VH-VL binders against o27280. Designs and how they scored, part 182

Target 1, 266 residues: o27280
Amino acid sequence: MDSMNVPEVLEIKRIVEESESVKTFIFSWDFRREVRPGQFVMVWDFRDEKPMSVSLIDPVRSEIGISIRRVGEFTDRVHGLSEGDLLGIRGPYGRGFELMGRDILLVGGGIGMAPLAALADEATARGMRVDALVAARTADELLFLDRLEAAGVNISTCTDDGSCGFKGFAHERLLTLEENHDMAAVCGPEPMMFQVMRILDERDVPAQLSLERYMKCAVGICGQCCLDDTGFRVCAEGPVFWSQELSRVREFGRYRRDPAGRRVPW
Short names: E, the ipSAE of ESMFold2; O, the ipSAE of OpenDDE; V2, 0.75 times the mean of E and O plus 0.25 times the DockQ between their complexes.

## First folded at step 7 (VH-VL)

Design y27 (framework fv_marstacimab)
Fold by ESMFold2-Fast, scan of step 7:
Structure y27 (fold): chain C 266 residues (1-266), chain A 118 residues (1-118), chain B 112 residues (1-112)
Amino acid sequence: as target 1 above (266 residues)
Amino acid sequence: EVQLLESGGGLVQPGGSLRLSCAASGFTFRSYAMSWVRQAPGKGLEWVSAISGRGGSTYYADSVKGRFTISRDNSKNTLYLQMNSLRAEDTAVYYCARTDYYGSFDYWGQGTMVTVSS
Amino acid sequence: QSVLTQPPSVSGAPGQRVTISCTGSSSNIGAGYDVHWYQQLPGTAPKLLIYGNTNRPSGVPDRFSGSKSGTSASLAITGLQAEDEADYYCQSYDSSLSGSKVFGGGTKLTVL
């Protein structure tokens, strides 16, 4: 019953360098402890723990992958590890993505492509047509293009600087894409997700969005995970929310909370 | 709590039409795909049709394609199955079922009996 | 014709273990699609018993467990009780059919 809240010490089986700032750490996994796309785990380096989305779910090989972007002291230490080193893993936690229909649009920005890569694998396995819009600042920061191509995903790219694909932001590229989708899944910087959500709402495309920034605890007693006006705790009721749920959250796309609980602009 | 309540079943002659309804309560109806599953007397379960959460995609078993139409009205939390050109082999209890992320049917209605005979 | 094959019947004594198999192919279970299990008591609607190969919904006793390997899945029932007498169905998804969810033919469990 409580086994998912006890860290399991796992050996790093393989490390994939996805970009200058992103690595995927691959572990053997016992799938009696089920993992779904959109869920996260707590990664413990025996000093600190942080929530990380699962980016690879492979029951055939009995492996999971966790993609980590280098953004601070904890992630710098984890990036310094090698194959054969140990990490503690708790979870999985959170509500994963829901898949229905024939056609799905994935919109991923930067590291937000990580949970969507796992979702793409599942959607293609279920026989869905998958269109992915992969966005980044530069071509070197586009993630998982090789995995998506191997899975048969229809890929569109955009970069802020125009170094690959459409020159511009994800929402600008979305305006030029086909509108025939039964659902969408979106993960990336919150301002990007807000703009994308507005376009999908206008097109009457139901969207699920993943709010990774608020994953502050694994067991769901954390005020910093709470969304304005709704009382939802991201780690308990998210991180994945339908766009209709997020439209009730005043701060989505505008503000975040600092450690003292004060509003800080994006 | 989650509840699904079917209605609209009955006796109909071959070639006739019938519309089934399923009233849903206790959850955000729009967020879930819905299915119809049938069971002929003394036989096993057969999936009939599915519809995505907002109704953008519909799916049908080969045995009912062109004859049955699944639809939903999210403002009324109601799922429908329009059944045309009914055949004796369509005789079954028809269940409304909610489809979860895993693709399982996590909640079922009580079923409504459709009998196609003269 | 079902694309997932189950034995028509299994039987066991109270307190014993029984296993119900569900055999598919490369287009369904072998393609990696999840297997779900349902219990149907006489005269009632089916109830979800196992989802996503191995998971139990709230309220399902831990006597019920699921497993999956290759093109097949199994439902195990330990500590068999009289109340377990029912029909059991496996269900998956078949990619060779257009968007089709598929059920096994069902297994009648008799508690002797």
Scores: ipSAE 0.005, ipTM 0.404, lowest interface PAE 15.0, mean pLDDT 83

Design y28 (framework fv_marstacimab)
Fold by ESMFold2-Fast, scan of step 7:
Structure y28 (fold): chain C 266 residues (1-266), chain A 118 residues (1-118), chain B 112 residues (1-112)
Amino acid sequence: as target 1 above (266 residues)
Amino acid sequence: EVQLLESGGGLVQPGGSLRLSCAASGFTFRSYDMSWVRQAPGKGLEWVSAISGRGGSTYYADSVKGRFTISRDNSKNTLYLQMNSLRAEDTAVYYCARKSYYGSFDYWGQGTMVTVSS
Amino acid sequence: QSVLTQPPSVSGAPGQRVTISCTGSSSNIGAEYDVHWYQQLPGTAPKLLIYGNTNRPSGVPDRFSGSKSGTSASLAITGLQAEDEADYYCQSYDSSLSGSKVFGGGTKLTVL
């Protein structure tokens, strides 16, 4: 009687505070429902339902983790919950990352490190060499550094204000890093991802980028997570896209859409 | 070089109050949930209280709920346990412990002895 | 009263194997909450020995191993040495206690 189209009411097993604004909520999970890095779930607090990326996937411990940034009423309520409290989880949804080759570069900005942390665990478990570029505005907003280090990931950091690592933006830091990777995975603000994608394309590194756009319908039924030029629906065909797919989208990195479908600059 | 150093233990009368401190060093204190775990003389370990890394969530064992308050000062890398309305059964060594990402207590302090006696 | 049941004592000779059980219920180990193990040498603070059912922290020798099945977990110690004489505690979470962290009653290991 467990269906991915109905929320399962799960107990919060533990909570990790990743930063002042980000918490990871960990649940026991029945891995007969497969979950892959890059997929998302719908989190239901019995009032509202919002899509959240899966940030921890551990079939050995039978656990998943969902990292949530405090940005509004729903996330404020969820952040007020304690271990032992209940949340509804529906999913997983979307396509996950594909791994290829021996070496992977992860480039994450802010909460975009959440799906990449799960990917790092899988890539490391497969014996891949993992390099991560973790970017944020300030040192306090860098996420998952201890977890990435524990997984054996080679970490580079950058902050806009220079409070940790390279002073500057992710794409500026990327220009100073090793060019030889078999693939890359990128998640963060769209302007950052656009600049990073261009550099990776010039280096002939195939890249997958995760778009965490505003979504109302997890399975793409309502079409609200649509990419303008191609008709792609992020929740139906994404959220993970290859750089070749995104290069065809006029909208990517330039403007977004509000709930009414109007173009809004970044 | 993770270190946890407890202080503030001592002898107190029933109904009294005591504040324990735990000074943390060698890690990013604000990134870790912290707990207090106690051990009565000759007895086993009992989890007492936990606080999230930023201090937004607190948890208590039923035996201390309403009497003990856990808090932290991340600017000073210090964990606290305010103990009120102390009872003889609260007599124990109190350990400060760091909760790992995986839910275990991966580092422990040396403990501080609290004796509740007239 | 402990929610996780351990034998109060176990014993073995040097070089032998001992196993310490940790028996829970459907609200803790049976609900797939992880089991962690701690070693407490006389007069010292507990030390993490096994985390997440089966994993060893850096510096813990291969002689120590953990396992979990159903509502129970076990700590196995092979090649017993005199310095293994200590108290051993299992620890998990219990959902019936509002997700409280729970410890077993402890097992005193005597190396004969």
Scores: ipSAE 0.007, ipTM 0.469, lowest interface PAE 12.2, mean pLDDT 84

Design y3 (framework fv_marstacimab; at its last look DockQ between E and O 0.01; V2 from the best seeds 0.00; counts 0 for: pae O 12.6 > 2, placed apart)
Fold by OpenDDE, look of step 8:
Structure y3 (fold): chain C 266 residues (1-266), chain A 118 residues (1-118), chain B 112 residues (1-112)
Amino acid sequence: as target 1 above (266 residues)
Amino acid sequence: EVQLLESGGGLVQPGGSLRLSCAASGFTFRDYAMSWVRQAPGKGLEWVSAISGRGGSTYYADSVKGRFTISRDNSKNTLYLQMNSLRAEDTAVYYCARTSYYGSFDYWGQGTMVTVSS
Amino acid sequence: QSVLTQPPSVSGAPGQRVTISCTGSSSNIGAGYDVHWYQQLPGTAPKLLIYGNTNRPSGVPDRFSGSKSGTSASLAITGLQAEDEADYYCQSYDSSLSGSKVFGGGTKLTVL
């Protein structure tokens, strides 16, 4: 088996508190192993393993960042870690984002901004114009605003409660924006992504969307992350999909499967 | 060497206003969130307000919400605290503090005294 | 009425070990937020002593150590020295107070 499938034990170099519920863990990284925005790694705390998106890719500092939202037992444990503590990292895995054109729109919700932040860095480095619609439930949950601003990203914020920026959902804010883009990248709650995709399709804007599914092996073997009807494996064929690919996926925006394989509606 | 130097403190009447400044040096100012922490005479430390590195986000303790405004000028490496509608209970030494990536306050100024008295 | 509770004072003789407790709740320490510790010498500004529960900044001797468990944290000082006489504050984050940085009430350490 490829060496990339063996977890590498890495020391947490530093921790950035992004919000009340999100921390970014920084690791030294050997960039002989390439990593792309939109790809994920399997994080192992020596008890359990979970897929996490890469949110920072810094070849200059030889670092990567993994942003993790506190949502359960595993992430509770990880959030309890400090600088110098160890985690197992294997990967990266999956299909990342592709950049095309000159103008790109990023639409992110909550922790979905993690892979998009990494994409923003690459896009701006390429000289692209980057607009980002950053959505969250509340102002306190908006992620990476300073980082995006520093990168030269044009930011529009949206909060459910109106505590910052547009009051409403991301797709509602998007409807108020009239600019056209060469492509869009979307990541967040699936209901959000579903609505955003519809709008982008109507506008003939090519879009890539990053899906979240229960992933166990990350190597396309176990089938836990298979999408109904298509047989797409989120860990292998995704997690980034083009909108035309997702149009073939009946379950998209409608339901997902839990760890037991049961359908869970959104 | 990281240095933080507060200024602007003084005596003010209740209901009055005061603007504090904190001059920062020895680090990339825009990369760090900054906070104001105050300490009433003979009392403990109280967090007052914070602002993100680029100034996009501001945070306030409930005790000062609506009255205090935190801001920064990254071109001048300066942090500000506009204090309006001052009350006697706002009397304290006000410290400028740099927020580390871990959420701690890793560097502090020497503080500036604010006295609110009739 | 600090969100984090510390004993108002502790004392010890030179060379002894002293411990300062910091008791929080499910909305701060118990929620998994890191605890930091500060030393404030008389007439001076606070100084970061421990960050991230257990880490020492450069220049802080290994006589100082931090720990965290459940809803509480602790600062331990071994080999107590005269210069350790100061006020000590724990600090964390509380999600129930509209997201606020919170301090303990402070502990005055007297070296006998």
Scores: ipSAE 0.006, ipTM 0.487, lowest interface PAE 12.6, mean pLDDT 93
Fold by ESMFold2-Fast, scan of step 7:
Structure y3 (fold): chain C 266 residues (1-266), chain A 118 residues (1-118), chain B 112 residues (1-112)
Amino acid sequence: as target 1 above (266 residues)
Amino acid sequence: EVQLLESGGGLVQPGGSLRLSCAASGFTFRDYAMSWVRQAPGKGLEWVSAISGRGGSTYYADSVKGRFTISRDNSKNTLYLQMNSLRAEDTAVYYCARTSYYGSFDYWGQGTMVTVSS
Amino acid sequence: QSVLTQPPSVSGAPGQRVTISCTGSSSNIGAGYDVHWYQQLPGTAPKLLIYGNTNRPSGVPDRFSGSKSGTSASLAITGLQAEDEADYYCQSYDSSLSGSKVFGGGTKLTVL
């Protein structure tokens, strides 16, 4: 059996509290099994298995990190764990981000900053100039600011309530940024990503977007990962897509699918 | 203050090559994507090619893909369009245009005429 | 071959209002992409007139206005002046053409 398809029971080495609702769980990792920014793993608490983006990739310390937002029963149980407790980790899965050019704009909303934080580390290690637009509802929900600053990232913040940085939404803040980039990477709520994508398309910035949907199967065979117009499966062909691919999907930014495969408005 | 000045146009035979240049001044050139837009005599505008601010990404209309190459030299504030395997259908005034932060073409050069004929 | 459709010509008298339409589809204007408008005086390069559906650059009079609804956009010119006689082009982005910028076919405005 491929080790990628079998959960490994790993000890939680360290837990970082990123905010009131987000924690990063850090595990020792054997980097003979490659992990790239934008990929995800299946996290198994011995009852349920859920996909989580890899937020830290550190070959020097031989560690990976997985950032988890508290949003339901599974994540509540995982948040109740302590250093030394065990979780099952299966993966990595999915297509990671592709880097090109000399500079990159990261646009992250809420927990969407998690895969982008790993990407920021990769991009800075590659010698790219990194600008990050970090968006959240409130200042307390802005994620990874200290980590991004330590990595040498140029940070702009945006909050819906104006408690930190620009008052408004990510796409409104983007329209006030006066720099062009060789590429962009975007992750966050789907309506935010839709608005950001079309602006980047118009200003000739190729963008990759990480589309995290409700998934029951990491290998991409199930219909819950399927997009209506293209037949693309998020976990098999994504979760990272070029904007060119997503702009042809009627569902993107307008609808999601519930566990039964029915379209539900955002 | 913003100025764009095209050069390099002229008469060329079918199958020939030309290199267009656009000299930019009055702004931080590297912070803007740049495009080439053409207009055949008596006809409308057609977008041809675009390049990102640092030159890491390029885009082409299907009509020119594989024949034209866009490039830039940010140290000289100059945009280029290398045109190979030219066809009669490529006859047009070629404009250099700056892509604004809103995605519009906010400044245009005066244009340079390219005529492809025997 | 234009994916954005404009009337080839419109005309009006000084002081009148004219409207120039730009009709797209679900792959461009209908997909949410912005519409920009350009004015081209005879023998000159195009000049940006309206950007981002409704915004005017510095120096463009407020008698020029833009709007967008569904798969279409329009440019309205009030208080027509002789100097407005020009070709007008709409421009958007089309996701179905390998993702590219697209122009309307242009509209010749004649001031009678």
Scores: ipSAE 0.649, ipTM 0.858, lowest interface PAE 2.0, mean pLDDT 87
Fold by ESMFold2, look of step 8:
Structure y3 (fold): chain C 266 residues (1-266), chain A 118 residues (1-118), chain B 112 residues (1-112)
Amino acid sequence: as target 1 above (266 residues)
Amino acid sequence: EVQLLESGGGLVQPGGSLRLSCAASGFTFRDYAMSWVRQAPGKGLEWVSAISGRGGSTYYADSVKGRFTISRDNSKNTLYLQMNSLRAEDTAVYYCARTSYYGSFDYWGQGTMVTVSS
Amino acid sequence: QSVLTQPPSVSGAPGQRVTISCTGSSSNIGAGYDVHWYQQLPGTAPKLLIYGNTNRPSGVPDRFSGSKSGTSASLAITGLQAEDEADYYCQSYDSSLSGSKVFGGGTKLTVL
């Protein structure tokens, strides 16, 4: 009887082209099923099912938005869909971000800005001051800048190639920010998140980080989203973790797993 | 000018309690994490506890967990350390220290002496 | 006991160069956490000498320098002066100790 474990077939209401490779798919949503920033959904295209970040949570319009980066066969098929087409949505799953205090720093890399954009909307609606460091490889890959600006977020940008904002990595830009906040929320490539976490640890800024992992079942049964050392399951105990939970985990920021499950360097 | 002024030290018996205070001035107190660092007579520095700038997170050395409580009152620019169940091993000068954005302790108080003895 | 290892003492004559080592592990210096150095004169609070591995606060002479490599850090003092006689501590962050700031055991510098 628990509808979270069975996909609900929903009509795509709108599609927003966020970049050349990222689209946001918007659905009507019954908010009796609560959705929190940092939670994820399983998106089912009737052949395969993948976890995707919720990037828009709008109870007033009864809408959610799910941002999907084109990276393979599943996401290519989904990117080929039109308004009015159907997708299965299962969830939401996982532990979302907790807001605290009056100031928050968001640090997002690439598609990792998706759950942070949802968090920014909630933080600004609560009257919090929101600063965001938005990072990507190139200017074309910076996401949600207009939306964040319209929400009153103070944006700093960082690109690997220097095409927009600070030239370099997000953690290098972070060291030039001389303003601590009540908390930070971090999502992006795991090596970036590890470097950012170290700086925030040193500053004693409480931080929550959202981890991306390969996932299959989304209810914590399969174990494929476990971190080494601790047995944390990203889908059950995360994907959002406090930095203290992650600081003792050897795997975080050190290596990834190839399709055969072998540990390889980042 | 940044100033940190500790108070509340003294002589207590084992099992007793003390509350240390640190009055801060010359900077925006809420923007900085703060720590207590102690130094037993003739010994080195030992980090004891830290608290985030807005007070949302607290951190403790294993040697003091469950016995000490760090807190702050940002409206009074004051850092506190409640020390319960004191042991002889807690005898030390206790320093209040500000955590810089690089994670160093860039400003220190003069310290307050805590002596735990019968 | 001390997470970061320093020699208990070093000595040098006025004008000479000394180096104080600070050895950590993969959960602190080796994980990329910064190393900071403090000078403590007898009966006084520690004073920040080097932060972020290599940076000097205003008022610290450039004859004090810091470096970091691998799991270790080093404080170098050139042109030793009698006033440099003090205890010196390195400090970093260790992710394996419940988010702990960690100090070296301290090094007593004697100017001969």
Scores: ipSAE 0.382, ipTM 0.734, lowest interface PAE 3.7, mean pLDDT 87
ESMFold2 (binder alone), look of step 8: mean pLDDT 93; pTM 0.949

Design y4 (framework fv_marstacimab)
Fold by ESMFold2-Fast, scan of step 7:
Structure y4 (fold): chain C 266 residues (1-266), chain A 118 residues (1-118), chain B 112 residues (1-112)
Amino acid sequence: as target 1 above (266 residues)
Amino acid sequence: EVQLLESGGGLVQPGGSLRLSCAASGFTFRSYAMSWVRQAPGKGLEWVSAISGRGGYTYYADSVKGRFTISRDNSKNTLYLQMNSLRAEDTAVYYCARTSYYGSFDYWGQGTMVTVSS
Amino acid sequence: QSVLTQPPSVSGAPGQRVTISCTGSSSNIGAGYDVHWYQQLPGTAPKLLIYGNTNRPSGVPDRFSGSKSGTSASLAITGLQAEDEADYYCQSYDSSLSGSKVFGGGTKLTVL
């Protein structure tokens, strides 16, 4: 039996309130089960199981963190838990980010900063230069700024409403940045990621994009895998894909699939 | 003042090798992706190869994959194109071009002529 | 063969308006990738004329303008002058060709 396929019941060691809608749940972790930035775990509240990205990887303290945004019944229940309460954790799963080159651009929108925060820690530990473009609808929805700063990351912010940094969308801010990078990692709302990917493709900056909808593909639940109007499928296990793989998927950033497999606009 | 100056072109026989250089000045070279674009006599422009600003990533047109190698030396502000297994259809003027932050080629060199013939 | 289609030639008299089309597909312009335009005067290297669909570099007169709609883009030249006689190339990015940059076949503009 693969130990990663059985939930381990773990005590919530610490809860960090990242914003009004986001909390990071921290657990002691046995690093005999290696975990990498961009991977996810299945979180079990003894009723339902949902995939959640790993946002903190700390082998020195023997801890992992899982950041969860409050969006529905499952996440509402989990947000109601306290330090000392129990959750089932299974994993890690999925293809994590691959670091190459000497410098990296992180582009994160909302909760999409969660896996990128873990990546920033690894990239800086490897001696890479890290620039982060952190985007949100409003200033109070910008996530992990203190953590990124502590890691030595050069931070730019943008908000839709102009309450912090550049007023506008991530891709609009990216167009005003004049320095290219060896690679980029992108995570956030799919329409944002699509716009960012196109700019990076044109600039000859290879990018990896993390897509929440493909986390189930990584655990063999393939209800939303990668079929598009060109007949191409992404053959790589998610949630992290290279832009050159993902740019061939016609529906990326334009429309999504419902549970019946029908195309619906974002 | 941005300048790009190509060199290394010439006459070479089929199956031969040639290395092109592009000397860049007037900007922070390491901050820009660079490309090679070619133009056969009387024909249109064809993108050949690109390299990221730090040199960590390289890209090639299918017509040159496995035969050409793009590289750069940021300490010397110089871009290179190593061309191996040259074919008659590689005959062209080769331009060095800077990729702007909008993804366009905002500055071009004067070009260097490569002729593949016996 | 070019994945971006331009007319091979276009002509006009001084003072007239000409347009040069650049027709792509769903894998390039239709996917939202930007279109850039280059002017190549006889015997010279190409020069950037329009970038990011509609933007002009410093020194390019406002007689030159770009537009983009659906799977196509256009370059418009108003108040045509003899010095505009050149080859014009559109350029975009095509996701289906291993993510390659692609040029149109070029359009020779003749000023009569």
Scores: ipSAE 0.105, ipTM 0.652, lowest interface PAE 5.9, mean pLDDT 86

Design y5 (framework fv_marstacimab)
Fold by ESMFold2-Fast, scan of step 7:
Structure y5 (fold): chain C 266 residues (1-266), chain A 118 residues (1-118), chain B 112 residues (1-112)
Amino acid sequence: as target 1 above (266 residues)
Amino acid sequence: EVQLLESGGGLVQPGGSLRLSCAASGFTFRSYAMSWVRQAPGKGLEWVSAISGRGGWTYYADSVKGRFTISRDNSKNTLYLQMNSLRAEDTAVYYCARTSYYGSFDYWGQGTMVTVSS
Amino acid sequence: QSVLTQPPSVSGAPGQRVTISCTGSSSNIGAGYDVHWYQQLPGTAPKLLIYGNTNRPSGVPDRFSGSKSGTSASLAITGLQAEDEADYYCQSYDSSLSGSKVFGGGTKLTVL
């Protein structure tokens, strides 16, 4: 119980350069502490601590991987580290993805493909058919294509500029898919996720979405999330939510009910 | 190629029950969400219920919640609608419809008539 | 009353253009959900006419077209023909209801 809240100082075993701005840091892990795709850890560089999704879960090699995009002072410092250097890791935290059915769809945008890569590994190991829609601005920003291909995933790509696959956004590509799936898992920029969720809602495909902004709530020590006894307390169970759960949260800040029970914009 | 055939309609008294069936052929049934849509005599279309491809998610119009149950048997390529506590306003032709990848109803059955009368 | 509002009837002569409106709200069309259109000939099951706002299934003539703007959508029929006499329904999805698909009240098109 307590061990999950104490940082373990772990040696960086291997670093994989995924792109110009993304690296995966690999650590030995004691799998007596279970880790599921969609969960995150707190990464401590001995100055600051930040939540990072787990992108590799390998109990055979006893390894986890954490993929980090360079976007600020903390991530820039971590990117400057080498194999053999130390980081503090605390966790895992949060609600992970749930696999159901036989055929699943993964929709990832940018670094959001990281937790979905771990999910793809588990799904293919379970004999599921996995289709992945991988989205980015340009071809060189598409992540994990080689890893997904090696796992046996059926890959579709889309780029804003058309440099690889479909020219356009993830939700536009999704509209051209001929077959429904038993479930979907979605991770990426919130505008992309909301557009994708609407399409999956219309198709009656249950979807799970990973919302990184709820990671602080999921650790159970923050005061930034809604702490009242109403429906918002359920948001602390993130970062992964079913579309059914998330639809209620989307309405709360955007819409109210009039005296007749009709939905009205604020 | 794609065919949907409804059955199980008939005359029933208020408060009674009926179970509708829809036999599907010509496509991979488990890959598609399915819906029931009804139409009262001389009236418009009303969506009644939907079920996800594997059956893990079900959805209902407010007018039928708690009374109707949608289900499917993917091994038999068959969709069901169990209708309980039937009311006169449930009198309608009930259509089985396939949800396409765009969220539209791309194929419809011919419908089965349900009459709730004493 | 329907969540999506259509005029109950519209009429035109052969060769004319008619438009059928479908008015929604911020929880459905205004939220970005797609609009689909169905044609129902007398005594028959509905047939998909337009899907995903603007797309035609195989076999639907190009004189049928759909559009969407804000909280509303419309179906346009150009070069009106006698066989177009039918009921037309719009359909979308409403996010304020759990997985709910919604239909408009329907529009009867009479070809004069």
Scores: ipSAE 0.098, ipTM 0.623, lowest interface PAE 5.9, mean pLDDT 85

